# VH-VL binders against Uncharacterized protein C1F7.10, part 41

Target 1, 238 residues: Uncharacterized protein C1F7.10, of Schizosaccharomyces pombe (q09921)
Amino acid sequence: MIRILVINPNSTVQMTESVKSVLDDCTPPNVQLEYLTCPPEGPKAIECVSDGVRSAAVLMKYFEDHPPQVDAFLVSCYSDHPLVTTLRETYRKPCTGIMQASILTALSLGRKVSVVTTTKRYEPLLTDGIHAMGISDSVFAGIASTGLAPLELDSKPRAEVDALLARTALRAVNEMGADVICLGCAGMTHMAHVLEKAVGPNIPIIDGTKAGVELLASLVRMNLFTSKQGVYQAVGSD
Short names: E, the ipSAE of ESMFold2; O, the ipSAE of OpenDDE; V2, 0.75 times the mean of E and O plus 0.25 times the DockQ between their complexes.

## First folded at step 24 (VH-VL; framework fv_olinvacimab)

Design R6 (from R1 with heavy chain S31R; at its last read DockQ between E and O 0.85; V2 from the best seeds 0.76)
Fold by ESMFold2, look of step 24:
Formats: sequence, C-alpha cells, structure tokens
Structure R6 (fold): chain C 238 residues (1-238), chain A 124 residues (1-124), chain B 107 residues (1-107)
Amino acid sequence: as target 1 above (238 residues)
Amino acid sequence: QMQLVQSGAEVKKPGASVKLSCKASGYTFTRYWMHWVRQAPGQRLEWMGEIDPSGGSTYYNEKFKSRVTITVDKSASTAYMELSSLRSEDTAVYYCARGGYDMFTEYLRPFDYWGQGTLVTVSS
Amino acid sequence: NFMLTQPPSVSVSPGKTARITCRGDNIGSKSVHWYQQRPGQAPVLVMYYDSDRPSGIPERFSGSNSGNTATLTISGVEAGDEADYYCQVWDSSTDHVFGTGTKVTVL
C-alpha cells in the first residue's frame, strides 16, 4: 500500500476537506491518502511569499515532533511553495507540489501549457515559479486569469461563472497558443469539467492535485527517491 | 436577502461578563466564518476573533484570547461572543461580520456584511 | 505588530477626486480591503483584494496597492460619499488589522 501525505500548508481545515472530497473520489488502486492541515499557529491562508515561509516553518517543526510514516509527500498549494524543497532536503521519499506536478504532466501531453487561475495577483509569482523549474516561454504560454472579481463570482449564478471560466480557457487556447491547460487552484472537479466543455476534446485539462497523487504513486512504484546528491542533501548527512 | 441582526444594547459593571448574539439569514450559515469586531468611541475598528461554524474552529486576537469566547448555534444560524472580566475600556460598539476562506481565490474574504452593532457600556 | 496608517481627514469638492492612502510596511504584498462607515452606522465593504469592487459599488470607486501604500480613489465625489473610510489587511502574524481611519468631507 502506497501511503501519500497530502499536505494543506495553510491552517484552514475547510480547504483540506475540499481536497479530500475530490481525491477520495479518484484515489488510485493500492494508494492510501493521509491528510494534514497546517497546525493552527500557521497562516490561515497563503497570500504572499512570507506566508509560505511561515507555513513551511510551522510544518517542519510539526514533522520534527511527529515524524511522518508515509511513502511520499504532496504539497496541496498551487504555488512555488518552499515546503516542497524543504521536504526534499529533509526526506529521501518523493515530494512534489500540485503546481510542479501539473506542469510536468502537461508537458508530457502538449507543446504549450497555460495555467487558468483566478486573480491576476498570481501571475507574476506563478510565472517566476514555473520559470524556476527551467520551463521556458518556448513551452509555457503564460497565465490566464479571470476578468472579474472572484468574490463576486462566488455569488453569481452558476451559468455566469461557467461562462467566465470558459472565456478564460478559450483565451488561453485561442490567443495565448496553449494546447494543454493546468487548473490554477486545488481540487476543483467542477472547474475541470467546465474547461473541458469549453475548449473541446482535443485540449487536456490537468488537475494538479490528481496529477500529483498519480505522479507520486508512480515514483514510489518505480522505487525512485529524492536525490541525496547535491542541493537536497540534508545537513548532517554523509 | 442577506442580514446579520445583533442583540440589544447592554450596560454592565466592571468584572461582569457579556454575551452578545448575531443571527444570520439569507445565506448558508456554515459556508462562511463569523467575526467579531469592536469600536470604542472615537477609535478605529479592532478585530477580536472569529469562528468557522462548520467545524467550530476559533481564532482569537491575542489581546482578548484570555477573556473572549466565540460560539455558534448552527440550528439557529446564530453566533455568540462572550467577553468576561469587563473593564471600562471595553465600552464599545461590538459588530459581527461575515468573512471566511474564499475557496475560489484561496484568499481570506473581506468582511462583506456587518451586523448593526451592539453598544456595551461598562460603568460603575 | 503590522500597522496601517491613514491621514485623519480628506476634504474634496463635489465632482472632484478623493484619494485616501493607507500606509504599511510592504503593504503591496497584502490584500487590502476598504470599508465606508457613515455616522452611527456599521461599516460597508467598498473595495477588496486591492482593486475589486463588491456588487453595487460604482466604478468611480477604484483601488491600488503597491510598495508601502494602498490607495482608495473616489472620482466624481458625491455628497453621499461623506464618511469615515478604513483600510484593512490580514497579516499572518498579527491577524486582521484596520487602519487609523480617514474622514472624507465633501464641501
């Protein structure tokens, strides 16, 4: 049984339950998912770089006190979250984040990947995070953000929200040149189906949470591990 | 029609406790967090704490943590805030306000709806 | 503790533009929200996530946030805009913080 720890790096239990509801529906065979919410002293949300740093610090302290007994780690935050690299430094077990997993999956399927996300504030940070993976603009089409206030979208009729998401996905394909799309938010099955209908059957839509689970499971099945030669060598290891 | 209706004004002596209520209507109560914010005469707004009604999780401003308790009655769509060991500086208007975690943007919500406020006067 | 400072008052003539500043160290990394409070009334949300308008807030309200300053801008000011205005952020160490408040007077 392959045990994967799915980590919500903010302290909001509601987010963990949302991710769990999606993944419980589609857990691969011979995989057991375990869920962790950042302890209450951690940030309730990850809205800037410093929140991510505080989140990672709280979680690493938690792991010192509660050594994880799992085969892999998935960081469920669509960002260049520092917990990913910190866990890789600390443990031999495979570790990735949902942003990284979605991009790697997309590039095995298409020539130009775009991320569909909500607020424009994500665009510079996500762009930098994707470039830091060594992903150049030759295969990265950019971030497509919605054109309206996201909080207002929560209160709008579903058909209006779906139309906005569809327009954003179509812009990514028709104007930005994407032939594969990544969802820029964790665990939204509805968002995947809306985008699929909008762009048609020839454009893969990647849910990073599902992709992350499958990627980690495959790495474990292949008996692969986090490299301990170079940057992920922990202090004090030989 | 979204509405937050608070309990009436209170007059208390120093050392007493007060328990205020905030009844919500027009939305799914457990989908949003409830916050408590106070405003002393002529002063800025001051956040006291919050509760997620779905699981009962609470967060408190460190200034009030030893004296404040926030609870909910889900069946009545009502949040409560109890402040103990009252002092004269606790004289203020106390507001409930709707907020929470926005799953769509993954940011914390602003306080998009406010109760009418409850005046608590602490006098000897 | 994270702190937000606003000018105590702004006077503006009808039809002109009011600019209300909110200063905090690296506030540009935070999501800034703005509330309008008329005398004797509860606050009302008028701007959130720096520059997003709640339903029913006219386009003459706009917001920006960069560096150490967030700004609420009210163009075409009307008498009904006379109120106190508060900025607010959530900071992961201090939690929810409100600004000092700005009284907007329409003359």
Scores: ipSAE 0.692, ipTM 0.864, lowest interface PAE 1.6, mean pLDDT 91
Fold by OpenDDE, last read:
Structure R6 (fold): chain C 238 residues (1-238), chain A 124 residues (1-124), chain B 107 residues (1-107)
Amino acid sequence: as target 1 above (238 residues)
Amino acid sequence: QMQLVQSGAEVKKPGASVKLSCKASGYTFTRYWMHWVRQAPGQRLEWMGEIDPSGGSTYYNEKFKSRVTITVDKSASTAYMELSSLRSEDTAVYYCARGGYDMFTEYLRPFDYWGQGTLVTVSS
Amino acid sequence: NFMLTQPPSVSVSPGKTARITCRGDNIGSKSVHWYQQRPGQAPVLVMYYDSDRPSGIPERFSGSNSGNTATLTISGVEAGDEADYYCQVWDSSTDHVFGTGTKVTVL
């Protein structure tokens, strides 16, 4: 049995439950998922880099007091969250974030990747995070957002939101040149069908949460581990 | 159509407790968080605490943590705020306001809907 | 503790532009919300996430946030804009924090 710890870096339980509701329906065979919500000492949300840093610190302290008994770590935040790097430094066990997993999966399927988001709020941060992976603009098509303000996602009719998502996905493909699309957050899992319907059967739509679980499971099955030479060379603990 | 309706004005003695209610309508009660904010006469708004109705998790302003309790009745789509050991300086208008966690942006929501406010007067 | 400081008052003539500032350490890295409160009324959200307008808020209202200062700008000020305005942020250490408030008077 492969044990994967799905970590919500926010102290908001609501997010953990949302992710759980998705993954519990599609857990791979011989994989057991465990879920961890950031302790209440951590931030309720990650709205800036410093929030991420605090989140990582709280969680690492938690792991110090409660050593994890898992085979891999999935950080359920669609960003370049510092917890990913910190876990890789601390442990030999494979670790990835859902953003990283989505991009790597996408690059296994196409040559021009776009991230579609519901709002434009995170466009700069996501772009920076993807570039931080060493992904150049030669393969990154950019971020495509619906243009909606965040509160409009709830106030506008669902049909209108879906139409904008569809248009955004098409823009990613037809104007930005994307041949693979990544969902821009874990919350978009249930919106995947809208994008798929819009762009057609030739464009893969990647859910980073699902991709993360599968990627980590494969790494564990291959008996692979985080490199302990170079950036993650710090003495690890399992 | 979204609306927050608060209970009526209260007059209390020092040392007593007050429990205010805020009834929500026009939206899914458990999807959003409920906040309590107060405003003393001529003073600025002051955040007191919040509750996530879906799981019951609460966060409080440290200033009030020892005296405030926020609860919900999901069946009635109603949030409550109880403040104990009342003092004269607790005289204020108390507001409930809708907020929450945005699952898409991962940001906390602004307070986009407010109750009409409840005046609590603490006097001997 | 994280604090937000606003000027106590801003006076503006009708048709002119009012600028209300909100100062906080590295506030530019946070999301700033603004509330309008007319006398005897509950606050109303007029700006959120620095520069997004809620439905029903006129385009005369705009917002910006950079460095240590967020600004709510009201162009073409009308008599009805006379109110108290509060900025607000969420801080991981102090949670939700409101500014000191600015009374906007239309002359």
Scores: ipSAE 0.802, ipTM 0.916, lowest interface PAE 0.7, mean pLDDT 95
ESMFold2 (binder alone), look of step 24: mean pLDDT 91; pTM 0.933
OpenDDE, look of step 24: ipSAE 0.679; ipTM 0.884
ESMFold2, fold request of step 26: ipSAE 0.625, 0.658, 0.643; ipTM 0.855, 0.872, 0.868
ESMFold2 (binder alone), fold request of step 26: mean pLDDT 93, 92, 92; pTM 0.948, 0.947, 0.944
OpenDDE, fold request of step 26: ipSAE 0.027, 0.636, 0.007; ipTM 0.563, 0.867, 0.497
ESMFold2, last read: ipSAE 0.631, 0.662, 0.654; ipTM 0.861, 0.870, 0.871
ESMFold2 (binder alone), last read: mean pLDDT 93, 92, 93; pTM 0.948, 0.945, 0.951
OpenDDE, last read: ipSAE 0.656, 0.694; ipTM 0.873, 0.888

## First folded at step 25 (VH-VL; framework fv_olinvacimab)

Design T1 (from R1 with light chain S93D; at its last look DockQ between E and O 0.85; V2 from the best seeds 0.68)
Fold by ESMFold2, look of step 25:
Structure T1 (fold): chain C 238 residues (1-238), chain A 124 residues (1-124), chain B 107 residues (1-107)
Amino acid sequence: as target 1 above (238 residues)
Amino acid sequence: QMQLVQSGAEVKKPGASVKLSCKASGYTFTSYWMHWVRQAPGQRLEWMGEIDPSGGSTYYNEKFKSRVTITVDKSASTAYMELSSLRSEDTAVYYCARGGYDMFTEYLRPFDYWGQGTLVTVSS
Amino acid sequence: NFMLTQPPSVSVSPGKTARITCRGDNIGSKSVHWYQQRPGQAPVLVMYYDSDRPSGIPERFSGSNSGNTATLTISGVEAGDEADYYCQVWDSDTDHVFGTGTKVTVL
């Protein structure tokens, strides 16, 4: 049984339940998912770099007191979250985040990846995070968002939001040159369906949460581990 | 039509408790958090705490944490705030306001709808 | 403790532009929201996430946020804009924080 810890790095339980609702129906055979919400001492949301740092610090302290008995770690935050590299430094077991997993998966399937999301608020930080992976603009088409203000997205009829998402996905393909799309939202199955219908059967749509679980499961099956030579080297790690 | 309707004005003695209500209508009560914000005469707005009605999770301003309790009745779409050990400095208008976690932006929502306010007067 | 400071008052002539500042350490890394409060009334959201306008707020309201200063700008000021204005952020240690408030007077 492959045990994967799915970590919500903010303290909002609603986010953990959202991720769980996506994964409960598609967990691979011989995989057991465990879910962790950042303890209440951590931030309710990750809205800036310092929130991510504080989130990682709280979670690493939690792991000191509650040593994880799992085979792999998935950080369920669509961002360049410092918990990913901190876990890699601390543990030999495989670790990734849903942003990183989605991009790596997409580039195994297509030539030019775009991230489709609902709002423009995260675009600069996500772009920087993807570039920090060493992913150049020659294979990254950028981030496409609906351009609506966030509260407008929440208050509009679902059909209107879906139509805007569909047009956004088509812009990513037709204008930005993407041939594979990553979902820029953690764990929203409805959004995947809307994008799939819009762009048709020849464009893969990647859910980073699902991709992360499958990637980690495959690394564990291959008996692979986080490198302990160089920057992830830590004394006493297992 | 969305609305937050609060209970009526209260007059209390120092040392007493007060429990205010905020009834929501026109939206799915459990999809948003409810916040309590007060305003003493001539003073700024001051956040007191919040509750996620879906699971009952609460967060409190450290200033009030020992004296404030926020609860919900999901079947009545109503949030409550109880403030104990009242002092004259607690004389204020108390507002409920809708907020929460925005799943689309993954940021915390602003307070986009407010109740009409409830005046609580604490006097000897 | 994260703190937000606003000027106590701003006077502006009808048709001119009012600029209301909100100062906080590295406030540019936070999402800033703005509320209008008329005498005896509950606050009303007029700007959120720095520069996004809620439904029903006229386009002459705009917002910006960088460095240590966020600004609510009201162009073409009308008598109906006379109110108290509060900025607000969420901070992971202090939680929700409101500014000191600015009384806008239209003369």
Scores: ipSAE 0.700, ipTM 0.879, lowest interface PAE 1.9, mean pLDDT 91
Fold by OpenDDE, look of step 25:
Parts: C-alpha cells; structure tokens; sequence
Structure T1 (fold): chain C 238 residues (1-238), chain A 124 residues (1-124), chain B 107 residues (1-107)
C-alpha cells in the first residue's frame, strides 16, 4: 500500500473536503490517501507570499511534533508553494505540488502547455511559478483565463460560465498554441468536461490533483526519492 | 433572490446576553461562511467573528472572543450570534454577512451579501 | 495588529472624481475590498479583490492597490454616491479588518 499525504496548506477544512471530493473515485489501486488540513495556526487562505511562508512554517512545526508516516507528500495548492521545497529539503520521500505535477505530466504528453484558470488574478503568479520550475516559454504557452470576475463565477448562469470556459480553452489551443491544458485550480475539476468538449479529443486536460497522486505513486513504486545532493541536501529525516 | 434576514431590535440591560439570528435564503447555506459585523453609532464597521456552517468551525475577533458565540442551524439555514456580559459600549447595529472561501481563487471572499442589521441597545 | 487608515472625509462636486484611500502596511500584497454604506442602510460591496466590480456596480467605480495604499476611485460622482466607504482586508494574524471609513460628501 502506497500512502500519500495530501496536504492542504490552508487551515480551511472546506478546501480539504473539496480535494477529497475530487479524489473520491479516482484514487489509484493500492494507494491510500491521507489528508491534512493546515493547523488553525496557519492561514485560512494564501493570498500572498507571506501567507505561504507562514503556512509552510506552521506545517513544518506540525510535522516536527507529528512525524509523518507516509511514502510521499502532495501539496494541494496550485502555486509555487514554499512547503514543497521545504518538504523536499527535510525528507527523502517524494514531494510535489499539484501545479508542478500538472506541468510535468503535461510535458510528458505535449510540447506546449497552457494553464486555464477562471480569473485573471492567477495569471502573473502562476506564470512566475512555472518559470521558477525552469520551464521556458518554449514549452509554456501561458495562462488563459475566462475574464470573469471571481464573484461572477457564482452569480452568472452556469451555461454562460461554461461557454466562457470553452472559449478560453479554445483560445489556449488556437491562439496560444497549447497542445496540452492544465486546470488552474482544484476547483475546476468538475469543469474539465467543458474544456474537453470544447477542444476535442486530441488535447489532454490535466487535473493537477489527480496528476499529483499518480505521479507520486509512480515515484514511490519506482523506489525513487528526493535528491539529497543538490538544492535539497539540507539536514532532514523521514 | 439571495438574502439574509436578521431578527428584530433588542433592548438589554448591562450584564445581560443577547442572541441574534440571521436566516439565509437563495443560496446553499453550507457553501458559504457567515460573518458577524457590528457598528456602533457613528463608528466604523467591526468584524466580530465567523462560522463555517459546513463544519462548524468558528473564528472570533480577539476583542470579543470571551463573550461571543457564533452558531448555526443548518436545517433552518440560520446563523446565530450570542453576545454575553453586555455593556453600554455594545450598543450597535449588528450585521450578518456572507463570505467564505473561494475554491477557484483560493482567496477569502468579500462580504457580498449583508443582512439588514439588528439594533442592540444596552442601557440601564 | 493590522490596521487600515482612511481619510475621515472626502468632498467632491457632482461630475468630478472622488478618490478614497486606504492605507496599510504592504496592503498591496493583500486583496482589498470596498463597501458603500448609505445612511441608515447596510453596507454594500462595491469593489473586491482590489479592482473587481460586483454586478450592478457602475464602471465609474474603479479600484487599485499597490504598496501601502489602496484606492477606490469614483468618477463622475453623483448625489447617490454620498455615503460612507470602508476598505477591508483579510490578515492572517488579525483576520478581517475594516478601515476607519471615509465620508464622501457630494457638494
């Protein structure tokens, strides 16, 4: 049995439940998922870099007091969250974030990757995060968003939102040149069918949460571990 | 369509407790957090606390933490705020407001819907 | 504790532009929301996440946020814009915080 700890870096339980709902029927065989919500000392949301730092600190302290008994870590935040690097420094066990997992998965399937998200707010942050992975614009097509304001996702008719998502996906493919699309957040999992229908059967749509679980499971099965030679050579223990 | 309807005005003596209600309609009650915000006469808005109706998690302004209790009745789509040990300074209009966690942006939502407010008067 | 400071009042003639500032340490890294409160009424969300307008809010309302100052701008001010305006942010330490409020008077 492969044990993967899915970490919600927010102290918001609602997010953890959402992630669980995504993985309820798609957990790989012989994989057991454990879920951790950031302790209440951490931020309810991550709206800036400092929130991320605080979140990471709280969680690392938690792990100090509660040593994790898992085979891999998934950080369930579609961002360049500092917890990913910190966990890689601290433990030998495989660790990734859902953004990183989606991108790496995408690069296994195509040569031009776009991230489709609901609002424009994430465009700069995600772009920087992906560039921080060492991913150049030669393979990164960019971030495509619907143009909707955040509250419009709730207030507008679902059909209209879906139409915009479809157009956004098509824009990613036809204008930005993407041959693979990543969903820009866990909340979009249930919207994947809209994108799939719009872009057709030749464009893979990747859910970072699902991709993360599969990737980590594969790494564990291969008996691989986080490198301790380079950037992650800091003192740590499993 | 979506609205928050609060209970009526209250008049209380110092030292007493008051429990206000906020009934939500027009949306999924458990999908959003409920906040309580008060405003003393001529003063700024002041956040008191919040509750996630789905799990019952509560967070309070440190200023009120010892005296305020926020609860929900999911079956009635109603949030409650009880403030104890009332003092004259607690005289204010108390609002409930919808907020929560946005799963798409992973940000906390603004307070996009407000109740009409409940005046609580504390006087001897 | 995180604090938000607003000017107590802003006076503006009809048709002119009103700018309401909200000052906070590194507020530019936070999402700022704005609420309009007319006399005797509950607050109404008029701007969120710095510059996004809720449905029903006219385009003459705009928002910006950078550095230590967020600004709500109301162009073509109308009599109906006379109200108290509050900025608001969420802080990981202090949680939800409202500004001191600004009374906008239309002359």
Amino acid sequence: as target 1 above (238 residues)
Amino acid sequence: QMQLVQSGAEVKKPGASVKLSCKASGYTFTSYWMHWVRQAPGQRLEWMGEIDPSGGSTYYNEKFKSRVTITVDKSASTAYMELSSLRSEDTAVYYCARGGYDMFTEYLRPFDYWGQGTLVTVSS
Amino acid sequence: NFMLTQPPSVSVSPGKTARITCRGDNIGSKSVHWYQQRPGQAPVLVMYYDSDRPSGIPERFSGSNSGNTATLTISGVEAGDEADYYCQVWDSDTDHVFGTGTKVTVL
Scores: ipSAE 0.554, ipTM 0.851, lowest interface PAE 1.0, mean pLDDT 94
ESMFold2 (binder alone), look of step 25: mean pLDDT 92; pTM 0.946

Design T2 (from R5 with heavy chain S31R; at its last look DockQ between E and O 0.73; V2 from the best seeds 0.00; counts 0 for: pae O 4.1 > 2)
Fold by OpenDDE, look of step 25:
Structure T2 (fold): chain C 238 residues (1-238), chain A 124 residues (1-124), chain B 107 residues (1-107)
Amino acid sequence: as target 1 above (238 residues)
Amino acid sequence: QMQLVQSGAEVKKPGASVKLSCKASGYTFTRYWMHWVRQAPGQRLEWMGEIDPSGGSTYYNEKFKSRVTITVDKSASTAYMELSSLRSEDTAVYYCARGGYDMFTEYLRPFDYWGQGTLVTVSS
Amino acid sequence: NFMLTQPPSVSVSPGKTARITCRGDNIGSKSVHWYQQRPGQAPVLVMYYDSDRPSGIPERFSGSNSGNTATLTISGVEAGDEADYYCQVWDSDKDHVFGTGTKVTVL
């Protein structure tokens, strides 16, 4: 049995439940998922880089007091969350974030990757995060946002929301040149069918949460581990 | 449509307790956090606390932590706020407001729906 | 303590532009929400996440946030815009924080 700890770096349980709802029906065989919500000392919602830093600190402290007994870590935040790097520095166990997992998975399937998301607020940060992976604009098509305001998801007719989502997906493909689409948040998993219908059967759509679980499971099966030779070597071992 | 309906006005003596209710309708009660915010006459809005109806997690303003208790009845889609050891300074309109997590944008929601408010008067 | 400071009052003539500021340390890194409260009524969300407008809120309402100041701008002010306006943020240490409030008077 492969045990993967799915970490919600936010201290909001609702976010954890959202992730669980995505994974409940798609957990791979011989994989057991454990879920961790950031302790209440962490941010309820990560809205900036400093929130991420704080979250990482809180969680690492938590792990000092509660040593994790899992085979891999998934950081469930679609961002370049510092917890990913910190966990890789601290443990030999495979670790990835859902953004990283989605991008790596996408690059296994195509050559021009776009991220489709609802809000535009974090486009710069996401772009920077993806670039930080060493992903150049030659393979990154960019982020396509629907332009929907968050509350419009609740107030606008579903048909209109779907139409906007479809249009955004098509924009990613037809205008931005994407041949693979990553969903920019866990909530969009339930709307993936809209994108699939819009862009057709030739464009893979990747959920980073699902991709993360599968990727980590595969790494564990292969008995692979985080490299300790380079940037993730133990402190003081230079 | 979506609405929050609060209990009626209260008149209390100093030292007493008051328990207000906020009934939610028109949306999935457990998917949104419920907040309590009060406003003394002529004063600014003041956040008191919040509750996650799904798990019962609560967070309080440190100012009220020792005197306030927020609870929910999921079966009734109702949130409650009890304030004890009332004093004259607690005279205010008390609002419940919906907040919580947006699963599509992964943002913490603003208070997008408010109850009509409940006046609590504390006087000798 | 993290605080949000607003001017106590803003007076504006009909048709003109009102700007309501909300100051806080590094508020630009936070999501700012704005609420309108007319006399005797509950607050109403008029702006969220700095610049997003709820359905039903006129386009003449706009928001910005950078540095230490968030601003709610109301262009083409109407009599119905007369109200108290509150900014609000969430802070990990201070929970939900409201501004001191600004009374907008339409002259």
Scores: ipSAE 0.030, ipTM 0.593, lowest interface PAE 4.1, mean pLDDT 90
Fold by ESMFold2, look of step 25:
Structure T2 (fold): chain C 238 residues (1-238), chain A 124 residues (1-124), chain B 107 residues (1-107)
Amino acid sequence: as target 1 above (238 residues)
Amino acid sequence: QMQLVQSGAEVKKPGASVKLSCKASGYTFTRYWMHWVRQAPGQRLEWMGEIDPSGGSTYYNEKFKSRVTITVDKSASTAYMELSSLRSEDTAVYYCARGGYDMFTEYLRPFDYWGQGTLVTVSS
Amino acid sequence: NFMLTQPPSVSVSPGKTARITCRGDNIGSKSVHWYQQRPGQAPVLVMYYDSDRPSGIPERFSGSNSGNTATLTISGVEAGDEADYYCQVWDSDKDHVFGTGTKVTVL
């Protein structure tokens, strides 16, 4: 039984429950998912780099007091969150985030990956995070967003939001040259079918949460581990 | 149409407590957070705390943490704020406001709907 | 201590542009929201996430946020725009913080 800790790095329980709802019916065989919400002293949201740093600090302190008994770690935040690298530094067991997992999965399937998001607020930060992985524009087609502000997403009829998502996915494929699409946040997971219908059966649509679980499970099955030579060499290890 | 309707004005003596209500309608009460914000005469708006009605989790401004309690009645779609050990400087208009966590941006929502406000006067 | 400082007042002639600043250390890394409050009334959201306009707010309202300054800009000012304006951020350490407020007077 492969035990994966799925970490919501903010303190908002509703986000953890959303991730659980995605994974409830699609957990792989011989995998057990455990869920952790960042303790209440951590940030309620990750809106800037310093929120991510505070979030990671709170969670690393939590793990000092509550050593995790799991085979792998998944950081459920679609961002370049520093918890991924701090967990890799601390533990030998595999660790990734949903952004990283989605991109790695996409590059196994297609030539150019695009990320589809709801608002354009994510585009610069997410682009920087993907480039920080060493992913160049030769294989990254860019970020495509609906351009809707968050309150507009709530107020507009569902059919209008779905039409904008479909148009955005088609732009990623037809204009930006993507042949594989990643969902740009955990909240979009429930709308993956809209994108699938829009772009047709020849374009993979990748949910980073599901991809992260499967990737980590495969690494554990292959008996692989986080490198302990170089930057992830654990503090205080020989 | 969305509405937040607050309880009526109150006059209290120093040392007493007050419990204000905020009844929500026109949206799913448990899917958004409820905040309490006050405004003393001639002063800026001041956030007091919040509650997530789905799980009952609360977060309070440290300034009020020892004196404020925020609760909900989910069946009545109503939030409450109780402020104890009242002082004259607690004289203010108290607002409830809808906020929350936006699952699409993963950012906190602005306060997009406000109650009409409740004047609490603390005097002897 | 994290604070959001606004000018106490701004006077503007009808048809001209009002600029309301909100200053805070590294406010450019935070989402800034703006509220309009007319005398005796509850605040009304007029701008959020720096530059997003709520439904029903005229496009002459705009916002920006960079460095240590966020700005709400009202072009083509009308008498009905006369109100107090507050900026607001959420900060993971300080919670929800409101600015000191700016009274906009249309003369």
Scores: ipSAE 0.629, ipTM 0.865, lowest interface PAE 2.2, mean pLDDT 90
ESMFold2 (binder alone), look of step 25: mean pLDDT 90; pTM 0.935

